# Ledger of designs, part 18: VH-VL binders against Regulator of G protein signaling 22 (RGS22)

Target 1, 129 residues: Regulator of G protein signaling 22 (RGS22), of Homo sapiens (Human) (q8ne09r852to980)
Amino acid sequence: KFSDLLNNKLEFEHFRQFLETHSSSMDLMCWTDIEQFRRITYRDRNQRKAKSIYIKNKYLNKKYFFGPNSPASLYQQNQVMHLSGGWGKILHEQLDAPVLVEIQKHVQNRLENVWLPLFLASEQFAARQ

## First folded at step 4 (VH-VL)

Design c20 (framework fv_danvilostomig_arm2)
Fold by ESMFold2-Fast, scan of step 4:
Structure c20 (fold): chain C 129 residues (1-129), chain A 120 residues (1-120), chain B 109 residues (1-109)
Amino acid sequence: as target 1 above (129 residues)
Amino acid sequence: EVQLVESGGGLVQPGGSLRLSCTASGFTVSSYYMSWVRQAPGKGLEYIGYIYSGGDTYYASWANGRFTISKDNTKNTVDLQMNSLRAEDTAVYYCARSLDYFEGWYFDLWGQGTLVTVSS
Amino acid sequence: ALVMTQSPSSLSASVGDRVTITCQASQGISDYLAWYQQKPGKVPKLLIYWASTLQSGVPSRFSGSGYGTDFTLTISSLQPEDVATYYCQQYYDTPDWYTFGGGTKVEIK
């Protein structure tokens, strides 16, 4: 299970290295940054705002989430765009938590259904001890 | 010691190509945004582009198509391939890193720079 | 395209003077702004990030302020070793992350 992998530092590092070998580190980085945002208490509004702006600038652009290698389909990208209030709001405003959760869902789906099965079947996983 | 060292600069003819390398020590380039910035003699800082952990690159509009950034995580190096060089490309070229975390994309570490002169 | 306008281009002041340098963004960039110091013949050095956070080891006479479009770097009491060119840099928006201002050259009279 993905959540079990994330709770084991050694297994997490092996998975990260596997993804790096396959040029797919952005999915895990995006998932991790959104998870960090979700752990910031609502009372720390300035920190949450800054983290959400960091995430949108790093991932919500044509180089990743709205690009050719996106974890989301064109339909799902459009749904995130609608939730975000459009391109202009993505570029210049903070993102609401529901938008980030939706993005993390798409990223986690590719990690769980594409990369994790490949990792578990790999020589790297078998040799990890 | 945490440092960045650029190499590969020199004299090159107009229309020529040149490859610069940036070697990192004391840290791993795969954990950071790695950028190239240049400075023409007596002029200001001009951003060229970056490469980040996943391997994706960004280029300033003027650099796109002529300059290519790549990295080798095993060698811990970041390269800048420069093609179709012009006199206006004469500058000191710096390698710089940015944190890949909440702290943002400001440059906390710079290399010493390497001079590229484009002249006949 | 987001443009960073820095002023003045150069200034001369006496040791002990209060010096202010301004940086203006063509669009709002929140507090996503850094300041760098470049002494003659040397590499740039980070002074301030997040508009007002002083980098470790930088003298307390340096301070930054601003939000949105207008930012200032202040040297409360200019010292001889502060002779340098100072640059602002935004890191708020793609596609032009890392846009630099034109620089301000600070000299002693």
Scores: ipSAE 0.000, ipTM 0.509, lowest interface PAE 15.1, mean pLDDT 83

Design c21 (framework fv_danvilostomig_arm2)
Fold by ESMFold2-Fast, scan of step 4:
Structure c21 (fold): chain C 129 residues (1-129), chain A 120 residues (1-120), chain B 109 residues (1-109)
Amino acid sequence: as target 1 above (129 residues)
Amino acid sequence: EVQLVESGGGLVQPGGSLRLSCTASGFTVSSYYMSWVRQAPGKGLEYIGYIYSGGDTYYASWANGRFTISKDNTKNTVDLQMNSLRAEDTAVYYCARSPDYYEGWYFDLWGQGTLVTVSS
Amino acid sequence: ALVMTQSPSSLSASVGDRVTITCQASQGISDYLAWYQQKPGKVPKLLIYWASTLQSGVPSRFSGSGYGTDFTLTISSLQPEDVATYYCQQYYDTPDWYTFGGGTKVEIK
């Protein structure tokens, strides 16, 4: 279960290493960066703004979320674009929390339904003692 | 071979309407931002608007209210509906493709264009 | 409205000459700029995107540079087949702004 992984730092590290050996660390990095954003209190406006801009610049591009290896389908990518207020808003402004939450859901879906089952069936998981 | 082919251009009288169609081959329009750009004879390029996979559209302010962009994913076509045409709308109309969900709307593929002449 | 101004409007040069075309944005657009070539009677063709990235299949004599408001397209050694009108295009805020410059016509003497 993915929530069990999140509550055990040692098992989370084993999962991170598994993804790294399969050149698939981007999903976990994206999930973690958005989770960090969600934990910043709304009163820390400057910190929230800086983190949302960082996430936008790192992940909302052709090399990841809008690229061929995206965790989101083309329909879902379009929904994120619409929620963002279109391309002009994505380029000029920070991302709103609902947009980031939507992105995180798609990333978590691939982590839970693709990568976690592969990890649990792997020799790396069996050898995690 | 990837290509775009426009059709539907012709002679129309001022105040008339015309519908242009753009047919894509070798790729699916549902995966791209699709735009219309026009060029009056001997003049430069002028942006009209775009549509992307969910059907959302954006228009240049001068085109808003007179031009409507739509698409049919099953037929793999993008249409431009033009209403209340004026002599100033005389131009070659191009459909053009922007890369898949990238940080930019540069146009990597253009159709051959279709001529619309607005005259009595 | 964001205005893209190209200069010169036209130029004539000899084969082998270095040709420079400039494009100026009325507001900062970072490196969100593309260049297109349109030969007489033909459709436009993408040459450069992200201000300086050469499109595949485009000869290496073409290069782009610039950031913010000032951009240049350079043809290091003009060839007869380069006779065309060249357009810059901003895509920093495409839906709300005029996206193309007025064009620069390049001719051979």
Scores: ipSAE 0.000, ipTM 0.514, lowest interface PAE 15.2, mean pLDDT 83

Design c24 (framework fv_danvilostomig_arm2)
Fold by ESMFold2-Fast, scan of step 4:
Structure c24 (fold): chain C 129 residues (1-129), chain A 120 residues (1-120), chain B 109 residues (1-109)
Amino acid sequence: as target 1 above (129 residues)
Amino acid sequence: EVQLVESGGGLVQPGGSLRLSCTASGFTVSSYYMSWVRQAPGKGLEYIGYIYSGGDTYYASWANGRFTISKDNTKNTVDLQMNSLRAEDTAVYYCARSLDYYEGWYFDLWGQGTLVTVSS
Amino acid sequence: ALVMTQSPSSLSASVGDRVTITCQASQGISDYLAWYQQKPGKVPKLLIYWASTLQSGVPSRFSGSGYGTDFTLTISSLQPEDVATYYCQQYYDTPDWYTFGGGTKVEIK
């Protein structure tokens, strides 16, 4: 399924292109940026902080995670806010790994249960080589 | 009808304390960001702080340490506790409602305000 | 700290005039800006949010524009009921959330 997609570069690229044609690339970009953050070792504190701030600025806003087309429900958005320590911390501080992992779960859920099934049923997937 | 009503204003001596209450009708405060904003006579609007639906609070730097915002979801009220009051705290105090960040933190509903006068 | 500056502080115009009020942020705030109207002795009322989105029930003679640091509220044809003080408010990601401008008092000649 999703793990199979991650292990095949060509399939992953076809999925990415499918999402781009549907103006829905943000989920995959968000998932990927958080995955990259998770691979940074604790010894690289400056790199982890910079990546965390980048993810916060790019995704935790009205245009994506807290927007009308968010991968998370209103209830889940509020849970992420509580986990973050409230809106003051979201806007003014970096985010800890547990918060990013929680966000990634919601993003992955939509990728696996909405976009991947649509991709597999698409003409674009059937015509791939 | 959807409305906010403030109460508890009055005359207070400098150094005193006062607690304001804001009662919501027609909606549940736990679903919104609830804020306090004040306006000194003849002056502009000045933000005090908010309480988020989950209970977290934030205060303007000047208000932090003297003002505390709390809520009672059962009574559907939001309170502002004011301590160490000064003459410059004389103002009409409004409570106001905002949706979550994704909808914007602008105030779509305001109470009528309650006057607090700090003087001897 | 993020500062919101409104100009002019006050103005007098005739019924039917086009009135323009400016709001300037000390740093970029994207389109995270709202405008409020406060009539004498009344509570503030939301007019515009997201810099240019008109609140339901607000007359179409009111419009907002701008992005980043410079914002404008326009009343295309001033009416007697528009006598009020107008405030801009930013709600961007800064330490000074809900920063209001100083207000612009609009009077009729």
Scores: ipSAE 0.000, ipTM 0.522, lowest interface PAE 14.8, mean pLDDT 83

Design c25 (framework fv_danvilostomig_arm2)
Fold by ESMFold2-Fast, scan of step 4:
Structure c25 (fold): chain C 129 residues (1-129), chain A 120 residues (1-120), chain B 109 residues (1-109)
Amino acid sequence: as target 1 above (129 residues)
Amino acid sequence: EVQLVESGGGLVQPGGSLRLSCTASGFTVSSYYMSWVRQAPGKGLEYIGYIYSGGDTYYASWANGRFTISKDNTKNTVDLQMNSLRAEDTAVYYCARSLDYYEYWYFDLWGQGTLVTVSS
Amino acid sequence: ALVMTQSPSSLSASVGDRVTITCQASQGISDYLAWYQQKPGKVPKLLIYWASTLQSGVPSRFSGSGYGTDFTLTISSLQPEDVATYYCQQYYDTPDWYTFGGGTKVEIK
């Protein structure tokens, strides 16, 4: 059902608004920013680097991905850490595409298994038309 | 035996420069965040900055521009270059380490400190 | 910039007393807070990390608690060797990752 949601612009916007009213927009923002990064071609190295740094600064910190409200378990956070080459690399270097893809999978899992079912059962979904 | 030993402290004139060195034994600095912290006589602890395993540095805003941290992985040392010294820089200077893991940025090992006195 | 406010700046208590020291962060730092003990003329020593986890070798009379912005260090039964200045330190994800509190000097009456 998540893939169906992604392919319908109007339904996606209703989902975004639902998450915003529940103060849970970070997962969708993170997923979207990583998706945008994945669509940048390798030819656009400067754009990829800038987007990677933006994503790192916004999400890969103790306020979100490595914090108490993370979509990833402590075990999964450690896996991302190892894939990144350690915390020093995350803090001081840009992130590789495989790291971002792994993060996106954890984010999508919570969107798909926690937030999407809540949205589909909500009054906001029923009223969307 | 794991330890940190600071050296290079001493008396320096206002406006002068001084380089402190921190020697690690029993472990390699290349695997840690290495930090400098100072303490003026009778005052509290004040963070200066760090150098991480990959070599990049961070500085507290008040230290940026006057203090520079560097390391030599072969010698297993971390240095603090201090420029444009002022009387208020008089302090004991400590080096300290933190693990290269997001959960472990606290200081589990400190050096004995070296005194820097800035006076005429 | 994230500021750590420690209270009181000093206290005097009797051997066997329960002593409580507080530390307040200007912003939420989760549980990324450490406590250090500095005895007169000595280097600081790590007591507690992750707000409540005792460092190995630290006596059980020391305990930490708190989350977010408000933290406490407790000495359940003050001993003569506990005379020291105690510092809290945040290591949360900010440019000022290693910010110390102003310290609390603990003395025996």
Scores: ipSAE 0.005, ipTM 0.551, lowest interface PAE 13.1, mean pLDDT 84

Design c28 (framework fv_danvilostomig_arm2)
Fold by ESMFold2-Fast, scan of step 4:
Structure c28 (fold): chain C 129 residues (1-129), chain A 120 residues (1-120), chain B 109 residues (1-109)
Amino acid sequence: as target 1 above (129 residues)
Amino acid sequence: EVQLVESGGGLVQPGGSLRLSCTASGFTVSSYYMSWVRQAPGKGLEYIGYIYSGGDTYYASWANGRFTISKDNTKNTVDLQMNSLRAEDTAVYYCARSEDYYEGYYFDYWGQGTLVTVSS
Amino acid sequence: ALVMTQSPSSLSASVGDRVTITCQASQGISDYLAWYQQKPGKVPKLLIYWASTLQSGVPSRFSGSGYGTDFTLTISSLQPEDVATYYCQQYYDTPDWYTFGGGTKVEIK
């Protein structure tokens, strides 16, 4: 389902609007930003570094990933915090692919198992025609 | 003084299992990525996998399912459990430390290695 | 799978010669590359990381360069103690991609 929605620009936009009206756009935004990072070519370290710093600053904070509405459990938040919370020089220079993939996994799980079913059952989905 | 010492190598028959242990001194394994790398006699280096601070592991695709990496932060040890061993698993097994604590890594210290021979 | 190819597989040079060995990644790895030296009967030793950063205690005659797919390790003036097999290693992507090159054996003729 989620992969089907990603392959249809109009359906993706309806889902985005549904999430926006429910003040729950952060999951889709986070998923999308990480997906964009994953598509940046290996050759462009500066672009990858800039995108990973952007993702870290926007999502790895108490207003989202470490907040009350996090897609991750407290235990999972602590695991990601340990990975991100000041080990080595790489944290300030770049947030590397395996950590971002782990974050994306938690975000995708909530999108697929909470938000997508709600969207499909919604009046907004029925009326989208 | 940083030291890594592997133990547990030896002769094992095909289909058997063996557990290797790596004892660290001069640093704490909880602060590093700890990896296992092997080298068959006369051959090159081959990466097996790593374990990081939180205890989660990552493996080379060929090793996943047969090899398991674990650690004991209190004992300052890292173990490699090897199952369903084959003749082609005959190699010197090294534990190695990564200086970069956050997923991208290179190996700044290596143990002396322990020989595993898989033969009937 | 990401493959690291080293060339040549072996070489012989004279003391004082400039030695160059290459490492090619099958896809771009930025500068996430390390070089190791393994002397006969010894464990590998880190020489260079981040493609060009020299590890402390390593002689300045060793240098690394490259970005993306093509990388070079240079020994500006080969010494007898440099007889060894040299390995490149990428650490850019997932563990499936944390791979070593096949090695380059450096001998003195």
Scores: ipSAE 0.000, ipTM 0.493, lowest interface PAE 16.2, mean pLDDT 81

Design c29 (framework fv_danvilostomig_arm2)
Fold by ESMFold2-Fast, scan of step 4:
Structure c29 (fold): chain C 129 residues (1-129), chain A 120 residues (1-120), chain B 109 residues (1-109)
Amino acid sequence: as target 1 above (129 residues)
Amino acid sequence: EVQLVESGGGLVQPGGSLRLSCTASGFTVSSYYMSWVRQAPGKGLEYIGYIYSGGDTYYASWANGRFTISKDNTKNTVDLQMNSLRAEDTAVYYCARGFDYYEGWYFDLWGQGTLVTVSS
Amino acid sequence: ALVMTQSPSSLSASVGDRVTITCQASQGISDYLAWYQQKPGKVPKLLIYWASTLQSGVPSRFSGSGYGTDFTLTISSLQPEDVATYYCQQYYDTPDWYTFGGGTKVEIK
């Protein structure tokens, strides 16, 4: 299960290493950065703004979320783009929490349904103990 | 009919200024990235810049500081203000439509163009 | 800055010939490439986007291929109405989203 993996430090590290060897660390990093954003109290405006700008600059571009290897389908990318106010808003403004949560759902879906099954079937997983 | 029509082109002396206007019909400019592209006589296409719904603009580095793009959503127009014009700015100026979404940064609709001649 | 280079700069072919035009990016742009047709005295018209997707209403004799840095526009059977200059355009790099190639002029012999 994905939730079981998140609660076990050693299993999480093995999964992270597996993704790293497959040049797919960005999904887990994106999920983790958004999770950290969600844990910042909403009353700490400056820290949340800084974190959302960091996430925006690192992931919400054509090299990841809006690129060929995106965790979201083209339809889902267009919905996120529309909800964020379009590309100009992404480039020039901070993104709202609901947009980041929606992005995290798409990232988690690929982690759970594509990468986790591949990890569990891998020789890396079998050899971990 | 969906179309773009440019106006305001003409003859300008070096160092002068000129304002071009692009009028959209059959769609709303606020839903798109609206761009300006120019073409010198016998030369290729050269990108100038865009404006997005919120008023955010981007300019090619060579155009930044001399050219300004603005829009009027109620009039459904996009303008290009050109300052400190040089002979090298002589070109046909096109406005072109892109999309506000992931797949829309290619141009599916172009205006007919307006000629700007910078000469004494 | 990301540079788009087209070759040849011009070509002449006969009606019915297969015509190939190439476009090279100075860095990888995935499939973020469009092709435009500009007939003499007319405005540019979108032919192909996402390197290989044909725009609605464009004849099937036009096709695009390529990925990364090397791209090709092919006209499988040249027609008289295809006399035009063809331009590629990248939209991958954020600062240079609309960089155009120098153009390829296609003429009939």
Scores: ipSAE 0.006, ipTM 0.518, lowest interface PAE 14.9, mean pLDDT 82

Design c32 (framework fv_danvilostomig_arm2)
Fold by ESMFold2-Fast, scan of step 4:
Structure c32 (fold): chain C 129 residues (1-129), chain A 121 residues (1-121), chain B 109 residues (1-109)
Amino acid sequence: as target 1 above (129 residues)
Amino acid sequence: EVQLVESGGGLVQPGGSLRLSCTASGFTVSSYYMSWVRQAPGKGLEYIGYIYSGGDTYYASWANGRFTISKDNTKNTVDLQMNSLRAEDTAVYYCARGFDYLEPYYGMDVWGQGTLVTVSS
Amino acid sequence: ALVMTQSPSSLSASVGDRVTITCQASQGISDYLAWYQQKPGKVPKLLIYWASTLQSGVPSRFSGSGYGTDFTLTISSLQPEDVATYYCQQYYDTPDWYTFGGGTKVEIK
């Protein structure tokens, strides 16, 4: 179960290494960066803005979220685009928390339904002792 | 083996101050988020705040400015300093371990037995 | 301020009944929700975290479900030892604090 994995530091680290060896760490990095954003208090407006811009620049582009290896379907990518206010807003403005939460949902879905099953069936998982 | 024990509760007059301490056994507080929660007699649970492994603290709006959470990694303790106490602060105060989705702890999985603070003249 | 609303405030059911407790968040919290059990005169005990993950040692008759704003705690077959007040708590890390619901008192008729 994915939430069990998140709460076991050693298993989480093995999963992270598995993803890294498969050049597929972007999903976990994206999930983690959005989680960090969600933990920044509203009083830290500058920190929240900076983290939001960082996430936007790193993940909301054609190399990841809007690219051929996106965790989101074309329909879901279009929904995120709509919620963001279009490319102009994505490129020049801070992203709202609901948009980031929606993105994280799609990322978590692929981690749970694609990568975690592969990890659990892998030689790396069997050898983790 | 894993447990939290609170101390420092008692009777205090309105406007007074009181310091509660929570001692951890079987684990190190430096590795966890540590929280304080209170419960007024016959009422529900109310979250006060936390201190996380990195040392930063966060407080409920109503507690900010009056309550301060700190920890001593060497003594393995977490403290709650309460100032400008009011009758409305009368409650059982709990310390609890957790929560963080990136560390191996689940919600608040270990709680102390609580210590009663009564604010009255 | 994020508000957690539990319903009902109290319920009375028979041993063996299916009991359902609801928790509603005033805004989306994904699955960052825990359920706690507090028996009379005792300290709270974690039952469920991540909305649906059962804590080790908790009987399988307890289950949680939900995502976003609507969450449910279910006891599939109520036992005498389940008499307690149950609380939901969001830990989505909102602007000010983590918040508890008002609690649901479960009693046996």
Scores: ipSAE 0.000, ipTM 0.498, lowest interface PAE 17.6, mean pLDDT 82

Design c4 (framework fv_danvilostomig_arm2)
Fold by ESMFold2-Fast, scan of step 4:
Structure c4 (fold): chain C 129 residues (1-129), chain A 120 residues (1-120), chain B 109 residues (1-109)
Amino acid sequence: as target 1 above (129 residues)
Amino acid sequence: EVQLVESGGGLVQPGGSLRLSCTASGFTVSSYYMSWVRQAPGKGLEYIGYIYSGGDTYYASWANGRFTISKDNTKNTVDLQMNSLRAEDTAVYYCARGFDYTEPYYFDYWGQGTLVTVSS
Amino acid sequence: ALVMTQSPSSLSASVGDRVTITCQASQGISDYLAWYQQKPGKVPKLLIYWASTLQSGVPSRFSGSGYGTDFTLTISSLQPEDVATYYCQQYYDTPDWYTFGGGTKVEIK
């Protein structure tokens, strides 16, 4: 399970390396950056804004979330864009926490259902002991 | 034609303050991430921080608390306020434009720089 | 803290030579890397972004490659106007965005 992998630091690092060697690090990076955002307290308004803007600029563009290899379907991409207040808000404003959590769910789904099964079946996983 | 022109550099004593201004022409600063980068004489490039259209700022850890970035959309300028200056702050200071709003991570236009010398 | 190391610090080559400059990240940065050219007494100029994408107007003799920790800038046929210091820059890891390498000075012999 994905949750089991998250609780084992050594397994997590093997999974990260697996994704890195397959040029597929963006899903795990996106998941991790949103997780870091979620751990910033509401009191640290400036840190939360900076992290939200970083996540928005790094992932919510045509190179990743709105691109051909997105973890989200076209329907789901349109749902996220609608929840974000449209393309203008994505370009020029920070994203609300609920929107980031929704993005993280789409990213986690591909990690769990595409990348984790490939990792578990890989030679890299078998050799990890 | 895109241009960035820095001004306000000069000689200051250690512990002093100085305000640099970057004037943009050929585009509006409100539509871009605007950054400051410095370069000590004969040394490499060192990132300071940015400001974007919404006014929020980010600073490199070493600059946080001493340097403040602000902007004036009506004047189309970006300023860098520098406080508690040290000899180690002697450098040419550049303002730089992020490539576009969705990919501000690398810089397509740079000003010519303004020299700040911190010495007694 | 993410560190960017460039090698060599300087090199001398002849006109027409193939020149390679390397940049190493202390941790994986995917393809989140740009290259800049700074001629003596001039401002930096963007050459390459996303490790291998050539900026508009930059001569095709410049190319970039790499992924993860090891990156290379190549000048396939060095010209006199290429005398400059070259810098890599990562934009992967927050909080130290935009960390620059130490630079590689390219000279003609």
Scores: ipSAE 0.007, ipTM 0.553, lowest interface PAE 12.0, mean pLDDT 84

Design c5 (framework fv_danvilostomig_arm2)
Fold by ESMFold2-Fast, scan of step 4:
Structure c5 (fold): chain C 129 residues (1-129), chain A 120 residues (1-120), chain B 109 residues (1-109)
Amino acid sequence: as target 1 above (129 residues)
Amino acid sequence: EVQLVESGGGLVQPGGSLRLSCTASGFTVSSYYMSWVRQAPGKGLEYIGYIYSGGDTYYASWANGRFTISKDNTKNTVDLQMNSLRAEDTAVYYCARGFDYTEPWYFDLWGQGTLVTVSS
Amino acid sequence: ALVMTQSPSSLSASVGDRVTITCQASQGISDYLAWYQQKPGKVPKLLIYWASTLQSGVPSRFSGSGYGTDFTLTISSLQPEDVATYYCQQYYDTPDWYTFGGGTKVEIK
């Protein structure tokens, strides 16, 4: 289970190293950055805004979320664009928690259904004992 | 194979209205954001606005209120309705396809353009 | 308001020369910049996006660089077919979206 892996520091570190070995760290990085955003209190507006802008600039572009190796299908990418209020809102405003949560769901889906099975079947996982 | 063709340009007097149409072939407009960009004779490019699959539109501030973009997925066309035209609206009007529907803000396919002349 | 300024407005060079044109944003736009080529009487053609990513089918003599406010388009060895006006376009942060630069006309001597 992905939740079990999140609660075990050693197993999480093995999974992170596995993803780095496969040049596929962006999913876990994106998931982690959004999780950090979600832990910032709503009253710390400057920190939330800064983190939202960081996530937007790092992940919501052709190099990742809207790129060929996106964790979301083209249909799902379009739905995230709608949820964001269109391109204008992405350009001019911070993204609200519901948009980031939706993105995190797609990222987590690929982590759980693609990368975690590959990790569990890997030589790296076996070698951990 | 893949192309955009604009039509509907012509001479119109100040204060008049004109409707331009852009017909896509070799791909479906429902899979892309579609934009209009204009270019006055001898001048640079100026962005007008876009429409995407769901019908939602966005306009440059100067165009908002005078120009309306619409589409017909069954006919595979995108239209630009222009109202309250002024002499400074004289330009070649291009229909352009956003690179893909996830990154619509730069344009890999352009129509040939249609000339709109606003003169009394 | 975010303004895109291109320089020079025009230049003349010989076949085989290295040509550089610049685009400056009035505010930081990260790498959210595209370059277009428009040959006389023809439609614009996408050359580069994300400041430095070459569009498929564009000759490797074209390259882009820059980040933040200062961007450069380089033609390493100018060819006759490169005679055109080149435009930069930002897609980062403007109330008027997708602002184009004024263009740089490249001519052969």
Scores: ipSAE 0.006, ipTM 0.532, lowest interface PAE 13.9, mean pLDDT 84

